# VH-VL binders against q8ixk2r445to577: the designs that were tried, part 215

Target 1, 133 residues: q8ixk2r445to577
Amino acid sequence: FFGMLQNKGLTDYCFDYNPPDENQIVGHQVILYLCHGMGQNQFFEYTSQKEIRYNTHQPEGCIAVEAGMDTLIMHLCEETAPENQKFILQEDGSLFHEQSKKCVQAARKESSDSFVPLLRDCTNSDHQKWFFK

## First folded at step 10 (VH-VL)

Design F48 (framework fv_axatilimab)
Fold by ESMFold2-Fast, scan of step 10:
Structure F48 (fold): chain C 133 residues (1-133), chain A 120 residues (1-120), chain B 107 residues (1-107)
Amino acid sequence: as target 1 above (133 residues)
Amino acid sequence: EVTLKESGPALVKPTQTLTLTCTFSGFSLSTYGMGVGWIRQPPGKALEWLANIYWNDDKYYNPSLKNRLTISKDTSKNQVVLTMTNMDPVDTATYYCARLRYGDYYFDYWGQGTMVTVSS
Amino acid sequence: DIQMTQSPSSLSASVGDRVTITCRASQDISKYLAWYQQKPGKAPKLLIYDASELQSGVPSRFSGSGSGTDYTLTISSLQPEDFATYYCQQYYDRPYTFGGGTKVEIK
């Protein structure tokens, strides 16, 4: 699947990656932002290796979770996907992170007016349901 | 299991500073994403959120009371302290501490509450 | 600030009744809503979060629904232990705000 990865509960928001410097694509947190429908910084690819890939710029980035943390960070993609970069997009729209056994949830970042995807125990909440549009 | 308990004075004079301590067990503020907040309830009235503190020492306050509130923690003692300056009779309420998680700003476990009366 | 309005402020019901409580937000809160139960002299207890998710240990007779600005808590068959005051809370934006409460009294 390709496209904008939208949340079912936070209905106007999409996965968004806007690195401060286009020459340094990795190392920053993935956020949620108002869906604009134009791709660009909101265009992601779900691969057969269960990666969520950002390839608008080079080198290509793959969403990962660092051990002990619950935030989604952009890392370099590898030829064989490491465990921390594997997400299962389930039939019900849940985005399951295999290594942590948790699900991706839309949440508000308390330090700002922005929203972010965070790892949480899996529930049936619409905030944990995602789809490509 | 998770427990929280508030402690502090039951009676405060107008203009004095209130200091409340929340002591908890069954979780730690060293755990990533964990937080403790304070909520109050005047007799017969609705609940009002006061402040939150998180594992990383980030602090957030209700803007209507920000200039009067200070929240701090001692992670090694499993304690969170709320200080409120310039107490007024309208601040008479039951004060609760409760657990929350960063990103989920609802409160899943609450202390029993401590009644604070402000009178001369 | 986001204003939360609950209706009714109180209601009288009998055991076995279906009880419906409504919460309206002054703006879209995108299902960032929790419901609490409070018995006299006790701390609130979390019942529901994310508008419709039951907290662990809460009986299935409690359910939440809604979207946008309008949310509902339903008790499908009221039990004696359910006579209490119920509060909604939005957590879409700071400051986090609670509704005025709905007192469910024995009829």
Scores: ipSAE 0.781, ipTM 0.921, lowest interface PAE 0.9, mean pLDDT 92

Design F49 (framework fv_axatilimab)
Fold by ESMFold2-Fast, scan of step 10:
Structure F49 (fold): chain C 133 residues (1-133), chain A 120 residues (1-120), chain B 107 residues (1-107)
Amino acid sequence: as target 1 above (133 residues)
Amino acid sequence: EVTLKESGPALVKPTQTLTLTCTFSGFSLSTYGMGVGWIRQPPGKALEWLANIYWNDDKYYNPSLKNRLTISKDTSKNQVVLTMTNMDPVDTATYYCARLRYGDYYFDYWGQGTMVTVSS
Amino acid sequence: DIQMTQSPSSLSASVGDRVTITCRASQDISKYLAWYQQKPGKAPKLLIYDASELQSGVPSRFSGSGSGTDYTLTISSLQPEDFATYYCQQYYDWPWTFGGGTKVEIK
């Protein structure tokens, strides 16, 4: 699959990566933003190695979660996908992070107009259901 | 397993400052994403959110009461403290502390509540 | 601030009845809604979060549904212990706000 990764519960929001420097594509948090259909910052590829890959800039980035944290950050893709970069997109739309055994959920940042994907215990919530469009 | 308990004065005079302590067990504010909030309920009325504090010491206050509220924590003691200045009879309410997680702003475990009456 | 309106303010029902209570938000809250049960003299208890997710330990007779601005809590077969006031809460936008409550009295 590839395209915009949209949330079922937070219906108009998609995975978005907007690095502050166009020449520094790693190290920043993935956010959720209004789906616009213009590609670039919202274009992701789900690979056979269970990566969520950001292909807009070179070198390509892969979404990862660092141990003990719940935020999704952009890392450099590796020849063999490390465990912290593996996500299973399940048939019900859940995005399961294998290493932590948690699911990706759409959440608001408190006292902010921003939304962000976070790792949470898996539930059947629509905020944990994702699809490519 | 998870428990919270509020403590503080039952009676406060108008213009005084209220200080409430929430003591909890079964979780820690050193855990990533964990938080504790305060909610109040005047007799026979709806719930009103007051303030939240999180593991990283981020603090958030209800804008209608922000100039009167201060929230702090002592992670090693499993305690969260709320202070509210310039108390008025309309602030008479049961005050609750409750657990939440950053990003999930619903409260999954609540203390028993402590009734605070403001009168002369 | 987002205003949460509950209806009805109160109702009376018999054991075994299906009870529905409604919560309406002043704007789309995208299913960021929780339901609480409060028995007289007690603290609120979380029943449902994310509009339809049942909290662990809550009986399956409780269910939540809805989207956009309109949400419903349903008790499929009312039991004596369900006498309580029920509150909804939105957590889509800060500050967090609660509904005015719906009091369920057993006939």
Scores: ipSAE 0.779, ipTM 0.916, lowest interface PAE 0.9, mean pLDDT 91

Design F5 (framework fv_axatilimab)
Fold by ESMFold2-Fast, scan of step 10:
Order: sequence, then structure tokens, then C-alpha cells
Structure F5 (fold): chain C 133 residues (1-133), chain A 120 residues (1-120), chain B 107 residues (1-107)
Amino acid sequence: as target 1 above (133 residues)
Amino acid sequence: EVTLKESGPALVKPTQTLTLTCTFSGFSLNTYGMGVGWIRQPPGKALEWLANIYWNDDKYYNPSLKNRLTISKDTSKNQVVLTMTNMDPVDTATYYCARLRYGDYYFDYWGQGTMVTVSS
Amino acid sequence: DIQMTQSPSSLSASVGDRVTITCRASQDISKYLAWYQQKPGKAPKLLIYDASELQSGVPSRFSGSGSGTDYTLTISSLQPEDFATYYCQQYYDWPYTFGGGTKVEIK
């Protein structure tokens, strides 16, 4: 699948990656932002290796779970995907992180206008359901 | 088995400072994303959120009361403490502590509540 | 702040009745809504989160639905233990706010 990765419950929001430094594209948190039709920071690829790739810049980034945290960060893609970079997009729209046994959920940062994807125990909530648009 | 229990004075005089302690078991504030909040309910009225504290010591306060509230934790004792200054009769309420997770700002387990009456 | 309006403020019902209570937010809260049950003299109990997800241990006669600004809690067949006050809470934006409550009374 290719395109914008949109949330079913937080309907106007998509995965977005906008690093503050164009020369340092890894190590920053993935966010959720209003979906636009222009690709770029919101264009992701779901691969057969269960990676979510960010291909807007070179080298390509792969979404990973931050060590010891429930947040998603951008890492460099590897020839063999490490376990922290593997997500199963299930038939019901759940995005299941195999290593942690948790699902990706749309949430607001407290006291902020920002939304972020977080790992949480899997539920049937629309906030945990995603699709490529 | 998750439990929370509030403790503190039942009566306070106007202008005094209220200190309430929440003691909990069955979970730890060492767990990533874990938090405890305080909610109050005046007799016969709706619930009002007061403050949250999380595993990383981040603290959030209701803006309408922020200059009066302080929340702190002692993770080793499984305790969260709320302090409220300059008490007024309008602050008479049952005070609850409850568990939440960062990102999920609803409360899944609640203490029994402690009634605080503010009167001369 | 986001204002939460519940209707009705109170209702009278009999055991076996289908009860519906509503909660309206002053702006779109994108299903970030929880429902609580509070029995007289007791703490609130979480029934539903994310508008429609039933908390573990809560009877299946309780259900939630809605989107945007309008949300509903339904009790399909009222039981004696269900006479209580019900509160909705939004957590789309801080500060978190509760509705005024709907008291379900014995008819």
C-alpha cells in the first residue's frame, strides 16, 4: 500500500513526519497532522517486510517504536527489518506492533494542539484503525 | 487488583490549605504512560477534573484552579498528593483520585472518595 | 473549554425499559468520549470509552454510539442495579470536561 495513512476515528488526521532539521531526518517523533492531498511529509509505503517507510528524503526512513517508550520515531531502514520496525496492518484496520503486542492509537498530547500515534493495548476503537488513502 | 484510596481532613476552615493523599496498589507509576488524576464533585453537582501527574513527573492542572493546586508523587510509596490553597466554602466536595494513561484521558479505576467540608 | 450538555437531566423508567441518554459537545470531539455510572454515595465507574468501547466487566446491555458532537448511551433492558446518575466526559482537548449528569430514577 502507498499513500497517506489516515485514522478512522480521528478522521481528518494522517501520519506525518516533519523533521526540524533537513540534514538530520532520523530520531524525531512521528506525529499526526491534518491530511492534505499533497503527499510529501504524509506519503508512506507499507512494505512486504511489514515496514512503514518514509521515502520523501534520502536515505529512506522506517518507523520504529522508541526503546522503552510507547512513541513512534523515525529510524534508518535496514537491509533486514529489525523487530521494532515491524507493524502488521490487519484486515480490521488495526496496526499491530509485533514486538510489543500493542496497537497504534491516535491521541492528543496533553495541553497541546498536537496529535501523535501511541502504542496502547489493542481494542476495537476507531482510534486504533488506519487505512491508506 | 487495582485499588485507590483517598485520605485527608474532613473539615477545613476558609483560607486554610487542603492536603489529600491518594494511596494505590495493583499498578506502579514507574510504568511508562501511567498516571493518576484528581477529580472533585460538589454535593449534587457534576464532576470537575483538577489535576494529573504521570510516570515521568509531568504535571497538568485545570486552568481555572492552577494557581491553587500542586500535585506530587512518591513512586516508592505508591502515593500521589494534591495540595489546594486558600480553601473556600465553594470548594466543599467529595474528592476522588483515579487512574489514567497518557493519551487516554479517561479514568478507569477510582478511589472511594473523601468528603471535604469547608466551613467556619 | 469544551462544554458538555446532557439530556435529559433526569428520567423515570421501569425495569425492562430501553433507556437512551444523550451528550452533546460544543465542538467535534472525534469520539474521545467516556461514560460513567455513579450510584448514590459511591464513586463513578467507567462504562464506555472511545464513544463505543465497553469497559471489561460491564454488562452488554450498555452500549455507546455517536460521532462528531452527538453521542448516546443506551441501556437495552434496564435492571434494578442500573438506577444511577450517568455522566459523559470528553477527552479530545484539555481541560477535560464532564456533562451535568442524567439521573435515571425508578418510575
Scores: ipSAE 0.830, ipTM 0.930, lowest interface PAE 0.7, mean pLDDT 92

Design F50 (framework fv_axatilimab)
Fold by ESMFold2-Fast, scan of step 10:
Parts: sequence; structure tokens; C-alpha cells
Structure F50 (fold): chain C 133 residues (1-133), chain A 120 residues (1-120), chain B 107 residues (1-107)
Amino acid sequence: as target 1 above (133 residues)
Amino acid sequence: EVTLKESGPALVKPTQTLTLTCTFSGFSLSTYGMGVGWIRQPPGKALEWLANIYWNDDKYYNPSLKNRLTISKDTSKNQVVLTMTNMDPVDTATYYCARLRYGDYYFDYWGQGTMVTVSS
Amino acid sequence: DIQMTQSPSSLSASVGDRVTITCRASQDISKYLAWYQQKPGKAPKLLIYDASELQSGVPSRFSGSGSGTDYTLTISSLQPEDFATYYCQQYYDWPFTFGGGTKVEIK
């Protein structure tokens, strides 16, 4: 699948990656931002290796979760996807992170107008349901 | 298995500072994303959120009370302390500490509450 | 701040009745809503989070629904132990705010 990865519960928000330095695309947190329909920072690819790729800039980035962490961060993609970069997009819209056995959920940062995707125990919440648009 | 318990004075005089301690077990504030918050409830009234502290020592305060509140933690002792200055009779309430997670700002386990009366 | 209005403020019902209580937010909270049960002299207990997700250990007669600004807690067949005050809480925006409570008096 390709496109904007939108949340079912937080309906106006999409995965967004806006690295502060154009020469350093990795190491920063993936956020959620108002869907604008223009691709760019909101255009992602779900691959046959179960990666969520950000290929708007080079080198290509792949969303990952560090062991013991709950936040999604951008890493460099590998020839063979490492376990921390594998997400299973389920038929019900869940994004299941294989290594942690947790699901991606839309959440607000406290005392901020910003939303972020976080790993949480899997539920049937619409905040854990995603689709490509 | 998860338990929280509040402790502190039952009676405080107007203008004094209130210090409450939350002691917990069954979880740790060294766990990524974990937090403890404080909520109060005046007799017969609704719940009011006061402050949160998280595993990374990030602190958040209700803007209506920010100038009066300080929250701190001792991760090794499994304790969170709330301090509230310049107490007034309208601050009479049951004070609760409760567990939450970064991003999930609902409280899944609560202490029994400690009643604080402010009077002379 | 987001204002949470609960209705009714109190109600009386018989065992076996279907009870509904509502919570209205002053703006869209995108299902970031929790429901708590509080029995006299006790701390609140989490019943539901994310508007419709039932907390582990909570009886299936409790259910939550809603979207946008309007949310409902339903008890499908009221039991004697359900006498309590119920509170909603929004966590869409900061600071987090609670409703005024709905007191359920069992007949």
C-alpha cells in the first residue's frame, strides 16, 4: 500500500515525518498531523517486508521502535528488515509491532497541541485502527 | 497487585503548605511511559486533576493551580510527593494518587484517598 | 478548557433496568473519553476508556459508545452493586477535565 496513513478514531490526522535537518533524516520521532492530501511528509509505503517506509527524501527511512520504548522513530532502512522495523497491518486496521507484541495508537502529547503514534497493548480502540488513503 | 496509598496530614490551617506522599507497589516509575498523577474531590463535588509526573521526570500541572503545586518523585522508593502552598478552606477535599501512562491520560489504578480538611 | 456536561445529574432505577447516562463535551474530543464508577466512601474505578473499550474485570453489562461531542455509558441490566456515581473524563486536550457526575440510586 502507498499513501497517507490515517487514523480511524482521530479522523483528521495522518502519520507525518518532518525532520528538522534535511541532511539528517533519522533519529527523530514520527508525529501525527492534520491530513493535507498533498503527500510530502505524510506519504508512506507499506512494503512486503512489513516496513513502513518514508521515501520522500534519500536515503529512505523506515519506522522503528527501540527495545523498551513506546515511541516510533525513523531509522535507516536495511536490505533485510530488522525485527524492530516490522509492523503487521491487520485486516481490521491494527498496526501490530511484531517485536514488542504491541499496537500503534494515536495519542496526544501532554500540554501540547501535538499528537503522536505510540505503542500500546492491543485493543479494539479506533485509535489503534489505521488505513491508507 | 498494583497498589497506591496516600499519606499526609488530615488537618491543615489556612495559608499553610500541604505535603502529600503517594507510596506504590506493583509497578515502577523506571518503566518507560509510566506516570503517577494526583486528583482531588471536594465533598459532594466532581473530580479535579492536579498534576502528573512521568518516568523521565517530566512534570505537568493544572494551569488553574500551577503557581501553588510542586510534584516530585523518588523512583528508588516508589514514592511521588505533591506540595500545595497557601491552603484555603475551599481546598478541603479527598486527595487521590493514581497511575497513568504517557499518552493515555486516564487513571487505571487509584489509591484509597486521604481526606484533607482546611480550617482554623 | 474543555467543559464536560453529564446528564442526568441523578436517576433512580430498578434492578434489571437498562440505564443510560450521557456526557457532552464542549468540543470534539475524538473518543478520548473514560468512564469511572465511584461507590460511597471509595476511590473511583476505571470502567471504560477510549469511549468504548471495557477495562479488564469490568462486567459486560457495562458498555460505552459515542463520537464527536456526545458519549453514552449504558448498563444493560442494573444490579444492586451498580449503585454509584459515574464520572466521564476527557483526555483529548489539556488540562484533563471531568464531568459533574451522575448518581444512580437503585430502587
Scores: ipSAE 0.798, ipTM 0.923, lowest interface PAE 0.9, mean pLDDT 92

Design F6 (framework fv_axatilimab)
Fold by ESMFold2-Fast, scan of step 10:
Structure F6 (fold): chain C 133 residues (1-133), chain A 120 residues (1-120), chain B 107 residues (1-107)
Amino acid sequence: as target 1 above (133 residues)
Amino acid sequence: EVTLKESGPALVKPTQTLTLTCTFSGFSLSTYDMGVGWIRQPPGKALEWLANIYWNDDKYYNPSLKNRLTISKDTSKNQVVLTMTNMDPVDTATYYCARLRYGDYYFDYWGQGTMVTVSS
Amino acid sequence: DIQMTQSPSSLSASVGDRVTITCRASQDISKYLAWYQQKPGKAPKLLIYDASELQSGVPSRFSGSGSGTDYTLTISSLQPEDFATYYCQQYYDWPYTFGGGTKVEIK
């Protein structure tokens, strides 16, 4: 699958990666932003290794989780996907992070107009359901 | 088992400062994404959110009351303190502390509440 | 601020009745809505979060539904312990706001 990764509950929002510094394309948090249908910063590829790849900039990035954290960070892709970069897109739309046993959920940053994907205990909430558009 | 308990004065005079302490057990504010908030309820009225504090010491206040509110924590004692200045009779309410997680701004466990009456 | 309007303000019901309580937000809150139960003299108890997710330990007779601006809490078969005041809360945007409450009283 590839395309814009959209949330079922927060229906106007898609995965978005727009690093503020063009010289540091990795190490920043993945955000959610209004879906614009133009690809670019919202274009992701789901691979057979269960990676969520971002290749609008070079080198290619892969979404990862640091141990003990609940935020999604852009990391460099590896030839063999490490466990912290593996997400299982389930039939029900859940995006399951196998290493942590948690699911990706859409949430607002407090006192901010920004939304972000966070790892939370898996529920049947529409905020934890994702699909490629 | 998660428990929270509020403590503070039952009676406050107008213009005085209110200080409330929330003491909790069964979770820690050293845990990533953990938070404690304060909510109040005037007699017979709806709930009103006041302030939140999180594991990383980030603090958020209801804008209508921000200039009157201060929230702080002592992680080692499992305590969160709320201070509200310039109390007025309209601030008479039951004050609750409750647990939440950053990103999930609903409250899953609540203290029993402490009634604060403001009168002269 | 997002305004939350609950209806009705109160209702009378009998054990075994199906009870529906409505909550309307002044703007789309994208299912960032929780429901609480409060018994007289007690603290609120979380029943439902994310509009439709049942909190652990809450009986299955409680259910939530809705989207956009309109949300409902349903109790499919009212029990004696369910007589209480129910509050909705939005957490789509800060500051977080609660509805005015719906009191469910014995007929």
Scores: ipSAE 0.826, ipTM 0.929, lowest interface PAE 0.7, mean pLDDT 92

Design F7 (framework fv_axatilimab)
Fold by ESMFold2-Fast, scan of step 10:
Structure F7 (fold): chain C 133 residues (1-133), chain A 120 residues (1-120), chain B 107 residues (1-107)
Amino acid sequence: as target 1 above (133 residues)
Amino acid sequence: EVTLKESGPALVKPTQTLTLTCTFSGFSLSTYGMGVGWIRQPPGKALEWLANIHWNDDKYYNPSLKNRLTISKDTSKNQVVLTMTNMDPVDTATYYCARLRYGDYYFDYWGQGTMVTVSS
Amino acid sequence: DIQMTQSPSSLSASVGDRVTITCRASQDISKYLAWYQQKPGKAPKLLIYDASELQSGVPSRFSGSGSGTDYTLTISSLQPEDFATYYCQQYYDWPYTFGGGTKVEIK
């Protein structure tokens, strides 16, 4: 699948990646932003290797989880996807990170008007349900 | 198990500074995403959130009280301290500390609360 | 600030009754809502988070529902230990705000 990765509970928000420095495309946190339908920063590809790829800028990035962290960060894609870059989009809409046994949840950055996807213990919350639009 | 306990003075005079300590066990503020907040409740009234501090020393304050509040932590002692300046009789309340996680700004475990009376 | 209006402020009920408590936010909070139970002289206890998720160890007679601005806490069959004050809290935006409370009293 490809398109905008939208949250069921935080209904107007989509995965978004907008690196502040074009000379450093990777290493920044993935955010959630109002779905605009224009692709670009919100266009992601879900691959057969269970990667969430970002190819709006070159080189291509893959969403990853760092050991000991609950945030999603953009890394360089690898020829064979490492475990920290694999997310299983389940039939119920859960985005399951098998390496950590956690699910991706929409949450607000504290005292900010921005939202971010975070790893949390899996629940049946709509904030943990995602779909490609 | 997770436990939190508040300590501090039961009586404070108007204009004085209140200092409250939260001592906890069963979790650490060295753990990624972990935080402790303070909430108060005047007698017979609703709960009011005051401040949060997180594992990374990020601090957040209720804007209505920001100029009066300071929150700090000592990770090695499992303690969080709240300081509130210029106390007034309307600040009379039970003060609670409670655990939260970054991204989940609800409170899953609470201390027993400590009653603070502001009176001359 | 997001204002949370809770209704009713109090109600009288008997053991075995179905109790419904409502909470209205001044703006859409996208299900970032928790419910707490507070017994006299005690600290609040988390019952529900994300509007409808039951906290571990909380009896299944408690349930939450709602979306947008309007949320509901339901106790399907009131037990003696459920006589308490209930509070909703939004965590969609800071500062985090609580409802005024609903006191559930014995009839």
Scores: ipSAE 0.780, ipTM 0.917, lowest interface PAE 0.9, mean pLDDT 91

Design F8 (framework fv_axatilimab)
Fold by ESMFold2-Fast, scan of step 10:
Structure F8 (fold): chain C 133 residues (1-133), chain A 120 residues (1-120), chain B 107 residues (1-107)
Amino acid sequence: as target 1 above (133 residues)
Amino acid sequence: EVTLKESGPALVKPTQTLTLTCTFSGFSLSTYGMGVGWIRQPPGKALEWLANIRWNDDKYYNPSLKNRLTISKDTSKNQVVLTMTNMDPVDTATYYCARLRYGDYYFDYWGQGTMVTVSS
Amino acid sequence: DIQMTQSPSSLSASVGDRVTITCRASQDISKYLAWYQQKPGKAPKLLIYDASELQSGVPSRFSGSGSGTDYTLTISSLQPEDFATYYCQQYYDWPYTFGGGTKVEIK
């Protein structure tokens, strides 16, 4: 799959990554922002290795979760996907992070006016249901 | 097993400062994502959120209370303290502390509440 | 601030009745809504979060639904222990705000 990764519960919001410049694509938190339908910073690829790739610039970025954390951070993609970069997109729309046994949920970031994807115990909440648009 | 309990004075005079302590068990504010908030309820009225503190010491206050609130934590003692300055009779309420988590700003476990009466 | 309006403010119902309580937000809150039950003299208890997810240990007769600005709490078959005041709370934006409450009185 590829395209804009949209949330079922937070219906107008998509995965969004806005790096400061083209040479520094890693180290920042992935956010959720209003879907604009134009690709660009909202265009992601779900790969056969269960990666969520940011494929706008080189080197390619892959979404990861650091040990003990709930936030999704952009890291460099590797030839063989490490476990912290593997997400299983299930038939029901849940995005399951296998290493932590948790699901990605759309949530408010209290320290700002933005939304963010966070790891949470898996539920049937629409905030944990994702689809490519 | 998560428990929280509020403690503080039952009676406060107008203009005085209220200090309330929340003591909890079954979780730690050293754990990533954990937080504790304070909510109050005047007799017969709705719930009103006051303040939150998080594991990373980030603090958030209800803007309507005009710098009257201070929240702090002692992680080693499993305690969160709320102070409220310049108390007024309209601040008479039951005060609750409750647990929250980063990203989930609803309250899953509540203390029993402590009644604070403000009168001259 | 996002205003939360609950209706009705109070209701009386018989054991076994289906009870619905409505909560309306002043703007779209995208299902960031929780419901609490408060019995006289006690602290609130979380019933539902994310508009429709049942908190662990809460009886299945409680359910939540809704989207956008309009949300409902339903008790499918009212029991004597359900006498309480129910509050909704939005956590879409801060400051976090509660509804005025709905008092359910068993006939």
Scores: ipSAE 0.629, ipTM 0.883, lowest interface PAE 1.5, mean pLDDT 90

Design F9 (framework fv_axatilimab)
Fold by ESMFold2-Fast, scan of step 10:
Structure F9 (fold): chain C 133 residues (1-133), chain A 120 residues (1-120), chain B 107 residues (1-107)
Amino acid sequence: as target 1 above (133 residues)
Amino acid sequence: EVTLKESGPALVKPTQTLTLTCTFSGFSLSTYGMGVGWIRQPPGKALEWLANIKWNDDKYYNPSLKNRLTISKDTSKNQVVLTMTNMDPVDTATYYCARLRYGDYYFDYWGQGTMVTVSS
Amino acid sequence: DIQMTQSPSSLSASVGDRVTITCRASQDISKYLAWYQQKPGKAPKLLIYDASELQSGVPSRFSGSGSGTDYTLTISSLQPEDFATYYCQQYYDWPYTFGGGTKVEIK
C-alpha cells in the first residue's frame, strides 16, 4: 500500500511529515494535517516489513516510537526493521505498534490547529482506523 | 487509585487575586503525556475550561481569560497551582482540577471541587 | 468557540426507562466528544469519550453515538443511581467547551 494515509474518524486529515531542516530529515514528530492530494510530505509507503516509509527526501525515513513515548518520530530506515518501527495494518484499519502493543490514534495537538498520531490503548474508535487513499 | 484535591480560600474580595492548589496522588507529572487542567462551574451553570499544564511544562489558557490566568506545577510535590487576577463577583464558582493526557483533552479523574465566593 | 447545545435541559423518567440525551455542536467535531455525569454537590464523572467509547468501570447501560455535529447519550434501562445532570464536552478545538447540561429527574 502507498499514498495518503488518512483517518476514518478525522476524515479530512492525513499523515504529514514536514521537517523544518532539509539537512536533518529525521528526528521530528509526524503530524496530521488537511489532506491536500499533492503527495510529497503526505506520501507514505506501507512495506512488507511492516514499516511506514517516508521517501520524499533522501535518506529515506521510517516512522518509529521511542521507548516511553507515544509520539511517532521519523527515524532512518534500517536493513532489518527494529521492533519500534513495525506497525501492523489490520483488517479493521487499526495500525498496531507491535513493540508497545498499542494502536495509532488521531489526537488533538493543543498548541496548534493541527492534529497528531499518538499511541493509545487499542479501541474500536474511528480515530484509530486508517486507510491509504 | 487516582485522587485530586483542590485547596484555597472560600472567600475573595473583588479585584484580589485567587490562588488555588491542586494536590494529587496515583500519577505523576514527571510521566510522559500526563497533565492537569482546571475547570470551573458557577452555581447552576455549565462547566468552563480554564487552563491546562502538561508534564513538559507546556501551559494553555482559555483565550477569554488568558490575561488573568497563570498555571504552574511542582512535580516533586504532585501539585498544580492556578492563579486568577482581578476577581469579580461573576467569577463565583466551584473550581475543579482534573487529570488529562496529551492528545486527549477530556478529563478522566476530577477533584471534589472547592467553592470560591467573590463578594465585598 | 465551538458552542455545545444540549437538549432537553431537563427530563423526567422512571426506573427502567430508556433515556436519550442529545448534544449538538456548532460545527463538525469529528467525534471528539466526551460525556460526564454529575450528581448534586459532587464532581463530574467521565462516562464516554471519543463519542462512543465507554470509560472503564462505567455500566454497559450507558452508550454514546453520533458523528459530525449531532451526538446522543443513551441509558438503556435507567437505574436509581442514574438520576443526575449529564454534560457533553467537545475537545476538537480549544477552548474546550461544555454543553449546558441535561437534568434527569424522577418522574
Scores: ipSAE 0.677, ipTM 0.897, lowest interface PAE 1.4, mean pLDDT 91

Design P1 (framework fv_zigakibart)
Fold by ESMFold2-Fast, scan of step 10:
Structure P1 (fold): chain C 133 residues (1-133), chain A 119 residues (1-119), chain B 107 residues (1-107)
Amino acid sequence: as target 1 above (133 residues)
Amino acid sequence: QVQLVQSGAEVKKPGASVKVSCKASGYTFTGYAMHWVRQAPGQGLEWMGYINPYSGGTKYNEKFKGKATMTSDTSASTAYMELSSLRSDDTAVYYCAREKYVDYYFDYWGQGTTVTVSS
Amino acid sequence: DIVMTQSPSTLSASVGDRVTITCRASQDISNYLAWYQQKPGKAPKLLISAASTLQSGVPSRFSGSGSGTEFTLTISSLQPDDFATYFCQQYYSYPYTFGQGTKLEIK
């Protein structure tokens, strides 16, 4: 799968990666923003290794969650995907992070109307359901 | 160069409808949310809502739900705001404003469209 | 809704004066605060974003500060071109709301 990764519950919002410096494209948090259909910051690839790749820039980035954290951060992709970069996109649309045993949920940033994907206990909430568009 | 050019002034009678246009140029129209803000004579600014031109998705200020309708025409790079059942207190200058990508504040504004509601 | 309150509503000043305008939010909005300048018959112009980030082309005499609920816009040495109405705006949560405006006029 590839394209925009959109949330079922938080309608009209997509995974977005917008680093402040194009010369340092790793280490920043993945956000959710209004879907725009332009590719670029919202174009992701889901791979057979269960990676979510950001490949609109080289070298390619892979979404990861660092130990003890709940935020999704952009890392460099590795030849063999490490466990912290593996997400299972399930039939019901849930995005399960194998290493933490948690699901990706669309959430508010600090109670604002700006949004981010965060790891949360798995539920059947539409805010934990994702699809490629 | 980013430009937002709005339609000309309108004079309407109570009960009528008005449709204001905002033509965008100098950027990819579908990439940025377009907001609408009004300003009554001698008063402050009031946020009405936004449209995502890519999806057609909208969010309205509760005060304008059922009163304002936001639409867009991607082929013409034009956003529209229609106000129905006009009352005298709808007399205002109506602005379109572009949202700064991922930052939410308004980086470019149209010149404004004056709507006067009088008998 | 988040209520934005500006003080003063009207301010009379002379060229060369240091001018400070205050904006208060009814709840914590972090740094999601913008300042706009509006001259008669014109659209608002963005001056400052994220409470303190000066926009390109805006004179360095303008500065913004604050976070949470209290914010200030300062003009260090007032120029004739600065007589205008100034508005603060929160973009923390919908509906977005503006202060009532501060009219800066010649003393």
Scores: ipSAE 0.819, ipTM 0.925, lowest interface PAE 0.8, mean pLDDT 93

